# VHH binders against TBC1 domain family member whacked (wkd): the designs that were tried, part 36

Target 1, 363 residues: TBC1 domain family member whacked (wkd), of Drosophila melanogaster (Fruit fly) (q9vgl8)
Amino acid sequence: MATAPRSLDTISLCSTVSSCPDRNGFYGGFQRTDKPKEPLSKAQIIAREKKWLYMIDNWSIYMSKNYKKIRDRCRKGIPKSVRPKAWFYLSGAYLLKKKNPNVYNELLEKPGNPTTIEEIKKDKHRQFPFHEMFLDEQKVGQIELFNVLKAYSIYNPKVGFCQAQAPIAAFLLMHLPAEDAFWVFVSVCDVYLQDYFIPGLEVIQNDAGILEGLLKKTCPPVYRHLQKHKVEPLLYMTDWFLCAMTRTLPWETLLRVWDCFLAEGIRVIFKVALVIIGASLSRHKVRKTCTGLCETLAVLRSPEEHIVEEEFIINNMMRLNLRVEDFQIEHTRQKARRAKQKAQQEAESSGSGNGHRRNMPTL
Short names: E, the ipSAE of ESMFold2; O, the ipSAE of ESMFold2 at other seeds; V2, 0.75 times the mean of E and O plus 0.25 times the DockQ between their complexes.

## First folded at step 19 (VHH)

Design d3 (from b9, 14 letters changed; framework vhh_7nfr_2; at its last look DockQ between E and O 0.87; V2 from the best seeds 0.00; counts 0 for: pae E 2.6 > 2)
Fold by ESMFold2 at other seeds, look of step 19:
Structure d3 (fold): chain B 363 residues (1-363), chain A 121 residues (1-121)
Amino acid sequence: as target 1 above (363 residues)
Amino acid sequence: QVQLQESGGGLVQPGGSLRLSCAASGFTFSSYYMSWVRQAPGEGREWVSSISDSGDWTSYADSVEGRFTIARDNVKNTLYLLMDSLKSDDTAVYYCAKSDYEGWMGDFDYWGQGTQVTVSS
């Protein structure tokens, strides 16, 4: 039956709301699609499913001796029927759950920090508001979203709750039972996006610098345009990285990107970002229309539809063969830059005094 | 209007070397990133390498990194692929390719006729 979105704020962003969901469960919003899915044959789908199930049955061997096969199969796309189980294994959540068999239920029994609980309640209503699973507060999806976020806030009190985590948790609940989703969520927040959600947001600031350095290396004309108009990376990339693209990409692209992300880590988010930035601004005629900060940001925040299509994103991120070493080089450069900036800021705010150190010259 | 003509393919032994060329016309060659793409029998297209408009930035597929070198001559409007340490699985038709973008990304919208590289097993 027809179900309307649960709030006016939800519906005010969408010019079209349907009375029935699309094949992915959406009644409206930019992630809804009426486009038909390009078909693989039933035989091709079954063959891929069998390969994946065999790989899952032999997971430790593949992880230790044939990781390239896992990565390559993720890059081809995980069949819909096996994707939830594949994500559970790729993330390492199966080990977390096995090592902690009662922990999720124990966390659910605890009351949680009242301030954090109130923050969760205010934020959960905004997650995928056009999706059938999250239509109102009494649907199972909203209850499970609250439970996963509460459990995590107790599990990792160093973070507690960050609003950017809610779309990630909601996204996982669309694919996995609540406890499995919780452990994938723990892995994503604590390993894949390690320290992203700690107050102060120092890690995302460092990663913004890494992204800028990689852009300078791979697409200098776009880098120069952003520098000219003082478009700092945090202005466009923060939501992309903190939410792991869950609020940025069309649905089919998002699924494919997550297939890669859970196999290869944060470097996938960097590569997707570089594709979006580069493709959006790499044509000179587009840069000409972007005469300032606002026009440039508008292009980056609303990429042309073909740029965020599944095959465009996946194929172009593969052409950007950035190795782990490339990221480590930029990481080191950004650490040095931040240390220099911090020392200068502390010296300027403290004034200049006569400093004494063991190895300083004596008269 | 865009024309790309590959040459320099042939039969080589494993471990051998080969130099491919691609003559470009019908567009401002020096303004575009260029790519090599290959297609082995019974396989889909595989991206091999890309080079920036100036030549300062290059990228290679994992399968060819360390063995292949992409280069360009913007005076002669020519793209090159220097292939060393060739293996039997490098056997393919090699195409030079251009997208509509002034960057490393994009679809390969324009192709040459290709040049056959065969590495005897």
Scores: ipSAE 0.397, ipTM 0.761, lowest interface PAE 2.5, mean pLDDT 85
Fold by ESMFold2, look of step 19:
Structure d3 (fold): chain B 363 residues (1-363), chain A 121 residues (1-121)
Amino acid sequence: as target 1 above (363 residues)
Amino acid sequence: QVQLQESGGGLVQPGGSLRLSCAASGFTFSSYYMSWVRQAPGEGREWVSSISDSGDWTSYADSVEGRFTIARDNVKNTLYLLMDSLKSDDTAVYYCAKSDYEGWMGDFDYWGQGTQVTVSS
């Protein structure tokens, strides 16, 4: 029946480790579940599989003429048998791979930046440590994870390697062969999460402000509570966004969110975040017990199980129809805020009465 | 006791308009987000629209965006749904719904009896 893993980090850090994996390959950790999944009927599964295979066979037509059908079917959940191929097409990786024959293998033959290579080796052991694919250094999953991350660091040297990328690459390798996973990874890092991983964190800081503005609009009592206790968005949302929820959600919810994310882009991550923040703190009884920053952060960082359940997340994010215009308004507001902040800093350095020489601004 | 009573349904021609109302009592109406949900014959319930406690934020399902308008009157404790450009696919029982959450999210904990909207073929 169960197969015990060869090695683990420590028993105390793995107090809920089983000798057999769950249906998703986990021996422990918060993404392991012993709950059976309620299946759709066999007829429903087959019908959905046929529709997906037909869409994939006619992908360019659906993308150009009937994208809404693709989106709606992603929202229903992609059948497990088709999901890897669907993700490959949704991400545009099939085009990237077609346009770049042999590039992945060529990148693997390059030595890479030695400092970056050491960072990758150090970090890859942290990715899903209780999953059967990543149990130790000698497993194929660890080797493939290293290869994908190394290849990417050479492919996009402006980024190199960011630790938040490792869980994304590992997650993709659980579903796709290494080269396919690489091209989906490239698409996610360079298009879906564009510029997130560039040092300086300017894009994630802007997106933190956008999230805060959307929260103020959609759930003001929660916004006011966070402002009162000085709970800044970067304290709770950074890992959610940089890792595309791969470290945050239960497994089945994560799969469903990614089905939507690859179809609809970063808006899905914003919507999921708003559901988690709102549902965690939107009841007055909960806010009353959150008397400070630490208590409030604890609630956000460890949301109640029902809030992160598959159907709760998907159904509630659908009720939040944030349009491109809503994000544009907030993006513009954040740019204006940055410009005012820059002007204030320049005025203070020039006219503070403490500055005896004037400098041109560097911001 | 939370009470929600929908009214204003009826039979209309395609392209027509209809205004639904929901009278609310037994709770502080102005403190809660409110929603409209519909159920077509032989189908499950479909969320239609939600509005914040103040009315400053609204959200609509794609199927009704641009055609339906949700509104509220916190003095009269009444929720409204103004439906324009009605189509046969809009035929359903329409329910006024409330969650115990102070936001758009959560399960709908309270429902009215519903009001029938029928758009002729």
Scores: ipSAE 0.426, ipTM 0.773, lowest interface PAE 2.6, mean pLDDT 85
ESMFold2 (binder alone), look of step 19: mean pLDDT 83; pTM 0.835

Design d4 (from b13 with D56G; framework vhh_8emy_2; at its last look DockQ between E and O 0.85; V2 from the best seeds 0.00; counts 0 for: pae E 2.03 > 2)
Fold by ESMFold2, look of step 19:
Structure d4 (fold): chain B 363 residues (1-363), chain A 121 residues (1-121)
Amino acid sequence: as target 1 above (363 residues)
Amino acid sequence: QVQLQESGGGLVQPGSSLRLSCAASGFTFSSYYMHWVRQAPGKGPEWVSSISDSGGWTNYAESVEGRFSISRDNPSKTLYLQMNSLRPEDSAVYYCAKSDYEGWFGDFDYRGQGTQVTVSS
C-alpha cells in the first residue's frame, strides 16, 4: 500500500509558513485559501443556527409541510457549526441509519472482493493529499476512507467501486463521523447520482446529452461554438458530475453548492455546470480566441477564478429556474437517442445472413 | 456608457396589472440578455426575470411565474415587464439590468433609478 506524503514539502507554495494549515485543514492545493472570511455578524450567525436546530428538531414536519423553507435556508448557506448535521438530515441518511442498525459495522467485518479492495487501496491515497486528514496512510482519515469505500462496495455490489466515489467519500469524512458519512455516501451514490457508477456509465452519457440540450436552450452562441469545434460534453463534464464537483470548485463554493445539492438534487450540478460553461465562453472575445477543440477545452477545464467564486456561482445558479419538466423532457429524448444508437450498433455487428444488403445500383 | 431608464411603476390594488418599460442605450442591446430585478425596502435585490438577446428564451423566478411576462423590442432598444395579478409582496423598486456577459449570468448592472411598484389595498 503506497505511503501518503509524510511531509509538508508540496504545501510550501501556499503559505508564508509552509507548516501552517488553513482554517479548513489544507496545507496546500487549490482549495487552500489565505483570504479572510467575511462572516455574518455574531448575532446573524446565532440566529441562523437557532433556526436550523429548530428545523432539525422538527424535521418531518418541515419536510412534509414547508420544504420551501428548508430549500431557501440551504440557498442562504448552512452555518458551519450545524452543516454536518444538516447534511445528514437533508440526504435522508438519518432514516437509512435508523433502518439499518449495525449494518455499517457488519459490512466492515466482511473481507470484500479482493480485486475491488486493491482498486480502493490504489485510489484512496490520491484524495485531498494536502489535507491534514489524508496526509499519511496511518491517519484516521485514510483508514476511515478505506472503510467507507469497502463497506459500500459490499453494500452495493452492482456498483462495487468507482474511482469517482473516492473524493465524495473523503469529502464527507471531513464533516461527519464515519458511519454517518457512510449513510450520506450511500444516499448520494444511490439516490442523488442514481446509477451513475454502474459499469458502462450509460446514465452519465444521457446526462451529458441533457446538459447539451439545456445549453442549446439557455445559451445558443456557446452551444454553437462547442458544436462547431466538436467539443463533446463528456470531455469536460464527466468529472464535474461523477464527483459532484468535489474536485472542481474552491472550498467555500463547494460547501455552498453541496448545501443546495443535498436539498434540490442533481439539478444543482446541472445549473453550476451551465454557469461555468456559459460564463467561460459566452463573451464573443473569448470564443474568438478559442479557434479549436483544444483551446475550448482548456478554457472549460481551467475556468477563471471569478467564475468559480462562491458569490458568482450561487447567485447565478439562483437566476436560472429549471423545472422538473425541463429535465423530464430532455431525459426522455436522451433515453430514446441511446436506445436507437444501441439498436443500430447491434444491427451492424450482426450483419451476417443473406448478404443481399445493397438496395441501390452503383454506377 | 450603459444607460438604463425604467418607467411604468405606480400605486395599484392587489390583482391589478402594470407594464414596466426600460429604455436602453450605450451598448449593443440586441447582443445581450436582459433582466428585471426588484428590491423591497430593507431587503437585498431579487432576480425576477430574464430574456435572451433574440427574445426566444425567457425565464422567471418561481414567485412570479405565470403572472409576469418579459419581452423586448430590439429595434427600439426597449425591455418590458408585464405584471399581472399583482400581490402586496410584489411591492418593490424594479430595475432592468444588463450583465457583464452575453447570457443570463454575471453581475447585474442596473444603472437607472428604478421604478417604484406599490401594491396595497
Scores: ipSAE 0.641, ipTM 0.872, lowest interface PAE 1.4, mean pLDDT 86
Fold by ESMFold2 at other seeds, look of step 19:
Structure d4 (fold): chain B 363 residues (1-363), chain A 121 residues (1-121)
Amino acid sequence: as target 1 above (363 residues)
Amino acid sequence: QVQLQESGGGLVQPGSSLRLSCAASGFTFSSYYMHWVRQAPGKGPEWVSSISDSGGWTNYAESVEGRFSISRDNPSKTLYLQMNSLRPEDSAVYYCAKSDYEGWFGDFDYRGQGTQVTVSS
């Protein structure tokens, strides 16, 4: 495994790859941080840990009768020492594992679809290449990643394997033992991101439309800029949503966002996306420099560091209240647009004779 | 240069109504989203409500939704918060707030001295 350098200042002076990992296990890459952690006092940490452990010991009561307290404590951030167990409970994976004894091991003994196996092998080597668990094929993390992804592909053959699932599975394995990570992964893929990974990716296309509608309501100047330069949401949001931000956010921000995501669901991903889009493009000075599609997209794909910092993301997503009704309104508008477009296409098709159609798409 | 002055607070009984005002100066009021934030003794600031620059979009914290109504009058550079069905947990100092972003996000670095709202137990 990696060894510490002779002096502590060697890490801060390294350019691309360091000789030892940061506190999160990274030797390099954008998710590595040399920035010191500003911890809560020991007394505050202990108090929060005790509150979390008590909630976990009484989980069904809190889930049924005091969910607001679970949510509020997630929003404060889950203490590092209890976070894996908290995620296991928040996701409902503890019930899945309890109800399915031996299922993970049984799935591992099956051969799997050969085509799917090849896809997994190609993709697992790209996951967190600078993280200590995934540095090379010999690491246990690579073996466990393959196993979790294979087991899932057999468990849910409707999905099989989607490349975007690999970073999620790898992320969970950094926090949980393999079988526990598998059941959290099942919950995330099948409940939190339901139908996201079905071939054709139709659900992400629908959610892109919902995101656009929410942006139009909450931040019209940014929406108008994106429309002006024909920056379609799928060009920037696809990776954000399919990978649940695991490849997008600095590590500490990602952990905090997942604390909220497992408690509150996909609306958290929408809120984080709206903060990134809005804050990146809301200043007129920035929009002025974004004279076209490529410039605008570059800003969204590489957000300024302060916009994706932990406090900025968490504080601002909590200042946006998105209710189920808000999503239903946008979903209904999306259905109406599709129905209108289909009716126009049918009217143009059934108009035989000298009918004329302009602006045919070009490939 | 940015100045925000809140008024309209007071001591009331549960179930009462109050209307808060915020007079703004030192910036182009009509170009910015405006916000209400409250802070109870010994607690951190809590976001209450936001309103877009035109007034066409409003958003409320869950704890006040359906009871509070945010509005603005751009010609008079005034922000309002109508608070109905007040509860003891609404007791706090209420601040109007602004950020440098043209949106609902950002650090609320600009706020006034606040106006005290006290709802008796």
Scores: ipSAE 0.701, ipTM 0.895, lowest interface PAE 1.2, mean pLDDT 87
ESMFold2 (binder alone), look of step 19: mean pLDDT 83; pTM 0.854
ESMFold2, look of step 20: ipSAE 0.519; ipTM 0.824
ESMFold2 (binder alone), look of step 20: mean pLDDT 83; pTM 0.847
ESMFold2 at other seeds, look of step 20: ipSAE 0.661; ipTM 0.883

Design d5 (from a2 with S35H E62D; framework vhh_7pa5_2; at its last look DockQ between E and O 0.78; V2 from the best seeds 0.00; counts 0 for: pae E 4.1 > 2)
Fold by ESMFold2 at other seeds, look of step 19:
Structure d5 (fold): chain B 363 residues (1-363), chain A 121 residues (1-121)
Amino acid sequence: as target 1 above (363 residues)
Amino acid sequence: QVQLVESGGGMVQPGGSLRLSCAASGFTFSSYYMHWVRRAPGKGPEWVSTISDSGDWTSYADSVEGRFTISRDNAKNTLYLQMNSLKPEDTALYYCAKSDYEGWFGDFDYWGQGTQVTVSS
């Protein structure tokens, strides 16, 4: 789904293109906003910037002895001026870059896998098509996106290139110089989203089951509605997780979610997903209008603007106090379920005869 | 017609304990997640705790975790908050609340009148 918007409602929004970019560089699309950002006072912004710069100057001490302070400040939101540097430190990319001098430049000099190179060239043109950085194919943004994705495909050949990685790389390039963006990208792909992009995409399938189990525990009426209408999680959550929400959330919410994500890990993506699913379908009047699979998917793929706004997402994510143990319980359940399914499928397969099986879907 | 009536507030010394109650009426109490929210002098509302409709799942703000225990009695339509190891920072007007959403999230659409808790030495 190379150029698809987030939802059907997003397609209607994408028909509007302005001659001037918004404050974030968007000429159109669902991430463009003309709403003013509610200000902190100039004094408050400066005070937060000072606290962040001091914390970055003393990073090892804060990480080892006062991590809770780092986390809490991420949850408040990182000031725009310091956010790129904060992300570079939060991700551990500063250590990766330090340990690997010249590696990025060396990777850029290598030719790469020709098939992978062609896949990257196709996909880079579709990233944030209404953003000023990516509108013009000859601009530095498109060149840097190609370079980061190519370098990564050589750096980690077990993954190579997955289409879902392109929006993540593009998103990071909007904030960071190319080499710094590359090392944050490596950290996100290899640590935060570990094994997500290995061919076969088995980890996302397992995480879809975990999400479903967590929804069953935290919002049973919504879970039952999804089961009734055969709405499997992969139908709505795949892009959310593989792209780390970069194509799902309004820009300001996305930045705040990433402030938390880089501090607290994949659990943030799960919590944001649970807020979206739960709030979108938790009111009985909404479920009454969702009489089947298509109507239910439409609601999940185009959440009400209120639900994906910054403070709603952040506040309700924090209210959802899911512990590491809660995720581990669901992980164990999904391992058992997959083992049972594998045994069932092997038993059925061992009884099959020769010949070709019809794979054409029923209309 | 939603009615929430808090009680059990009072003055207590630091380290003390207090038990709040909330009598609920005008809705099917056993079908809704219930919440405690507090408002300290000069501050906006702060979420304290949430309990599921059955009571099997609970969640607490970091500031109160380990000290406060939320519970409910669906037969009596009553919500409780046991507050132990109280600190001056816990001084606030405490409200029970419900949302129009059927889960742990929402904007707390219905509130009681509140019950005052004062922790002073």
Scores: ipSAE 0.355, ipTM 0.728, lowest interface PAE 3.2, mean pLDDT 86
Fold by ESMFold2, look of step 19:
Structure d5 (fold): chain B 363 residues (1-363), chain A 121 residues (1-121)
Amino acid sequence: as target 1 above (363 residues)
Amino acid sequence: QVQLVESGGGMVQPGGSLRLSCAASGFTFSSYYMHWVRRAPGKGPEWVSTISDSGDWTSYADSVEGRFTISRDNAKNTLYLQMNSLKPEDTALYYCAKSDYEGWFGDFDYWGQGTQVTVSS
C-alpha cells in the first residue's frame, strides 16, 4: 500500500487523507478532485495543442498584432500539455529570463537576510499540506520553494517576503522548473500584483474599495446587504487577491482562472470575486438567512459547490461587461477619496490652534 | 409558472435588422436580470446579452457588441433585443432566459420556446 506523506502536525479541522494522490498530486484537502472531468475528444485536444504551439512559435507577432486571438484561446482553456510553456510566455517571464542570464543562480548563492530566511522556513511547510510535492521537508518541492522565495526576497528587497507569496510560488513550482517558476513569480508579484506586498498593504485596501464600487454597479441588492451588515470587503477578499485565488478555488477552476489571469491581468481576479459574491448572495432566500455579519461572511467564505465549479466561474466571469474604463473610473474615485482623507488627517494633526471652522470627522 | 414567449424572428439578408421580443409572466419581472441566449444549428447554447432588473446595466458577448442592444419595459413585462448589422453567423434560435438569481446572472434556469433568426444570401 502507498504510504501517505506526512500531514501538517496541527490542522484546526481534520481532513481525510487518501493513501494515493489524485491525478494532480493531492492526497486530501478541498483541491483534491476525485471525479474525472469529461475530456474533449482526442482530435479536439490535438487540434488545440497544435494551435497553441504555433502561436507560441510566433509569440511576438501574436502579442503585437493579434492579442485578441491569444485572449480568446486562454478563455477556452489551455491544453494541459502546453500550459506550463504558455504561462511562461503569457507572463513575460520568457523575456525576463532572457534579459537576466544567471541572475537566479547568483541570487541562490547569496545568504539572504537572516530574519527573512527564518520567516520563509516557518511558512513554507504550510503550503499545500496535502500535495505530494510539499508534504515532507526532504521533498524537492520544499527545497525549490525555499529557493524561489529566498531568491525573490533578495531580488526585490523592498518587499522581501510576504506570507501570501508562498502559495503563489508553490503553485507555480507544480507546473514549471524552478528557474522558470522564479521568473513567472517575479512577473506575478511585481507586475500583475504590483505593490500588493509592500508593508502597510495600501494597494489591497484601495482594490477593496474598487471591488465594492464594482459590486454596487453590478449587483445592488447584494451591495446593500453587505452595507447593512457592515461586511467590509477586506474581511473576505484579502486572501482571494493576495494569493491570486490559489487557496480559494477548486483545482480545475483555478487552472482556468489562471489561464485568463496571465492573459488579462488583475481584472480577472476582480471578475471572479464578483461572480462568487453575486452568486452566493443574490438569491433572496440566502440573504434572508444572513441576518448579520457572521452569517454573511460564512456564506462568502464557503460558497456552494456549483458556484465555484469550472464552467460556472468561467462562463459568468465572461458575462461581466466590465471594461478597462469601468476599472479606471473606480480607481480614480478611490484616489480622490484617499487624497481627501490624507488632507483631512494632515489638517487634524496640525489643527490645534483657535481655528474651530475646520470640519472634524464624526465618530 | 414562469412563462417566457419569444417573438420577432424571421429571415433577413446580411446587414439587415430585426427586433426580438419576449413576453414574461408568472414572476415579478422587474426584480430579475434577464438574458438572451442563442443556439446555432448543430451547436450548444451561446450567451448573447444580459440586462439588469432596472435596465441600467447591460452586458454583451464580444461577437455581438456594438451591433445588438438589449432593453426592457418593466411596465409591459417585456424584454427586447434590437439586432443590427446582422451576419450569417447570427443565424440561430434565440431564447429569452432567466435564472433563480434576482439581482445577478447565473445559470439559465428558465427558457422560452425560442424564435428563429435566419441570416442568409
Scores: ipSAE 0.314, ipTM 0.715, lowest interface PAE 4.1, mean pLDDT 85
ESMFold2 (binder alone), look of step 19: mean pLDDT 82; pTM 0.840

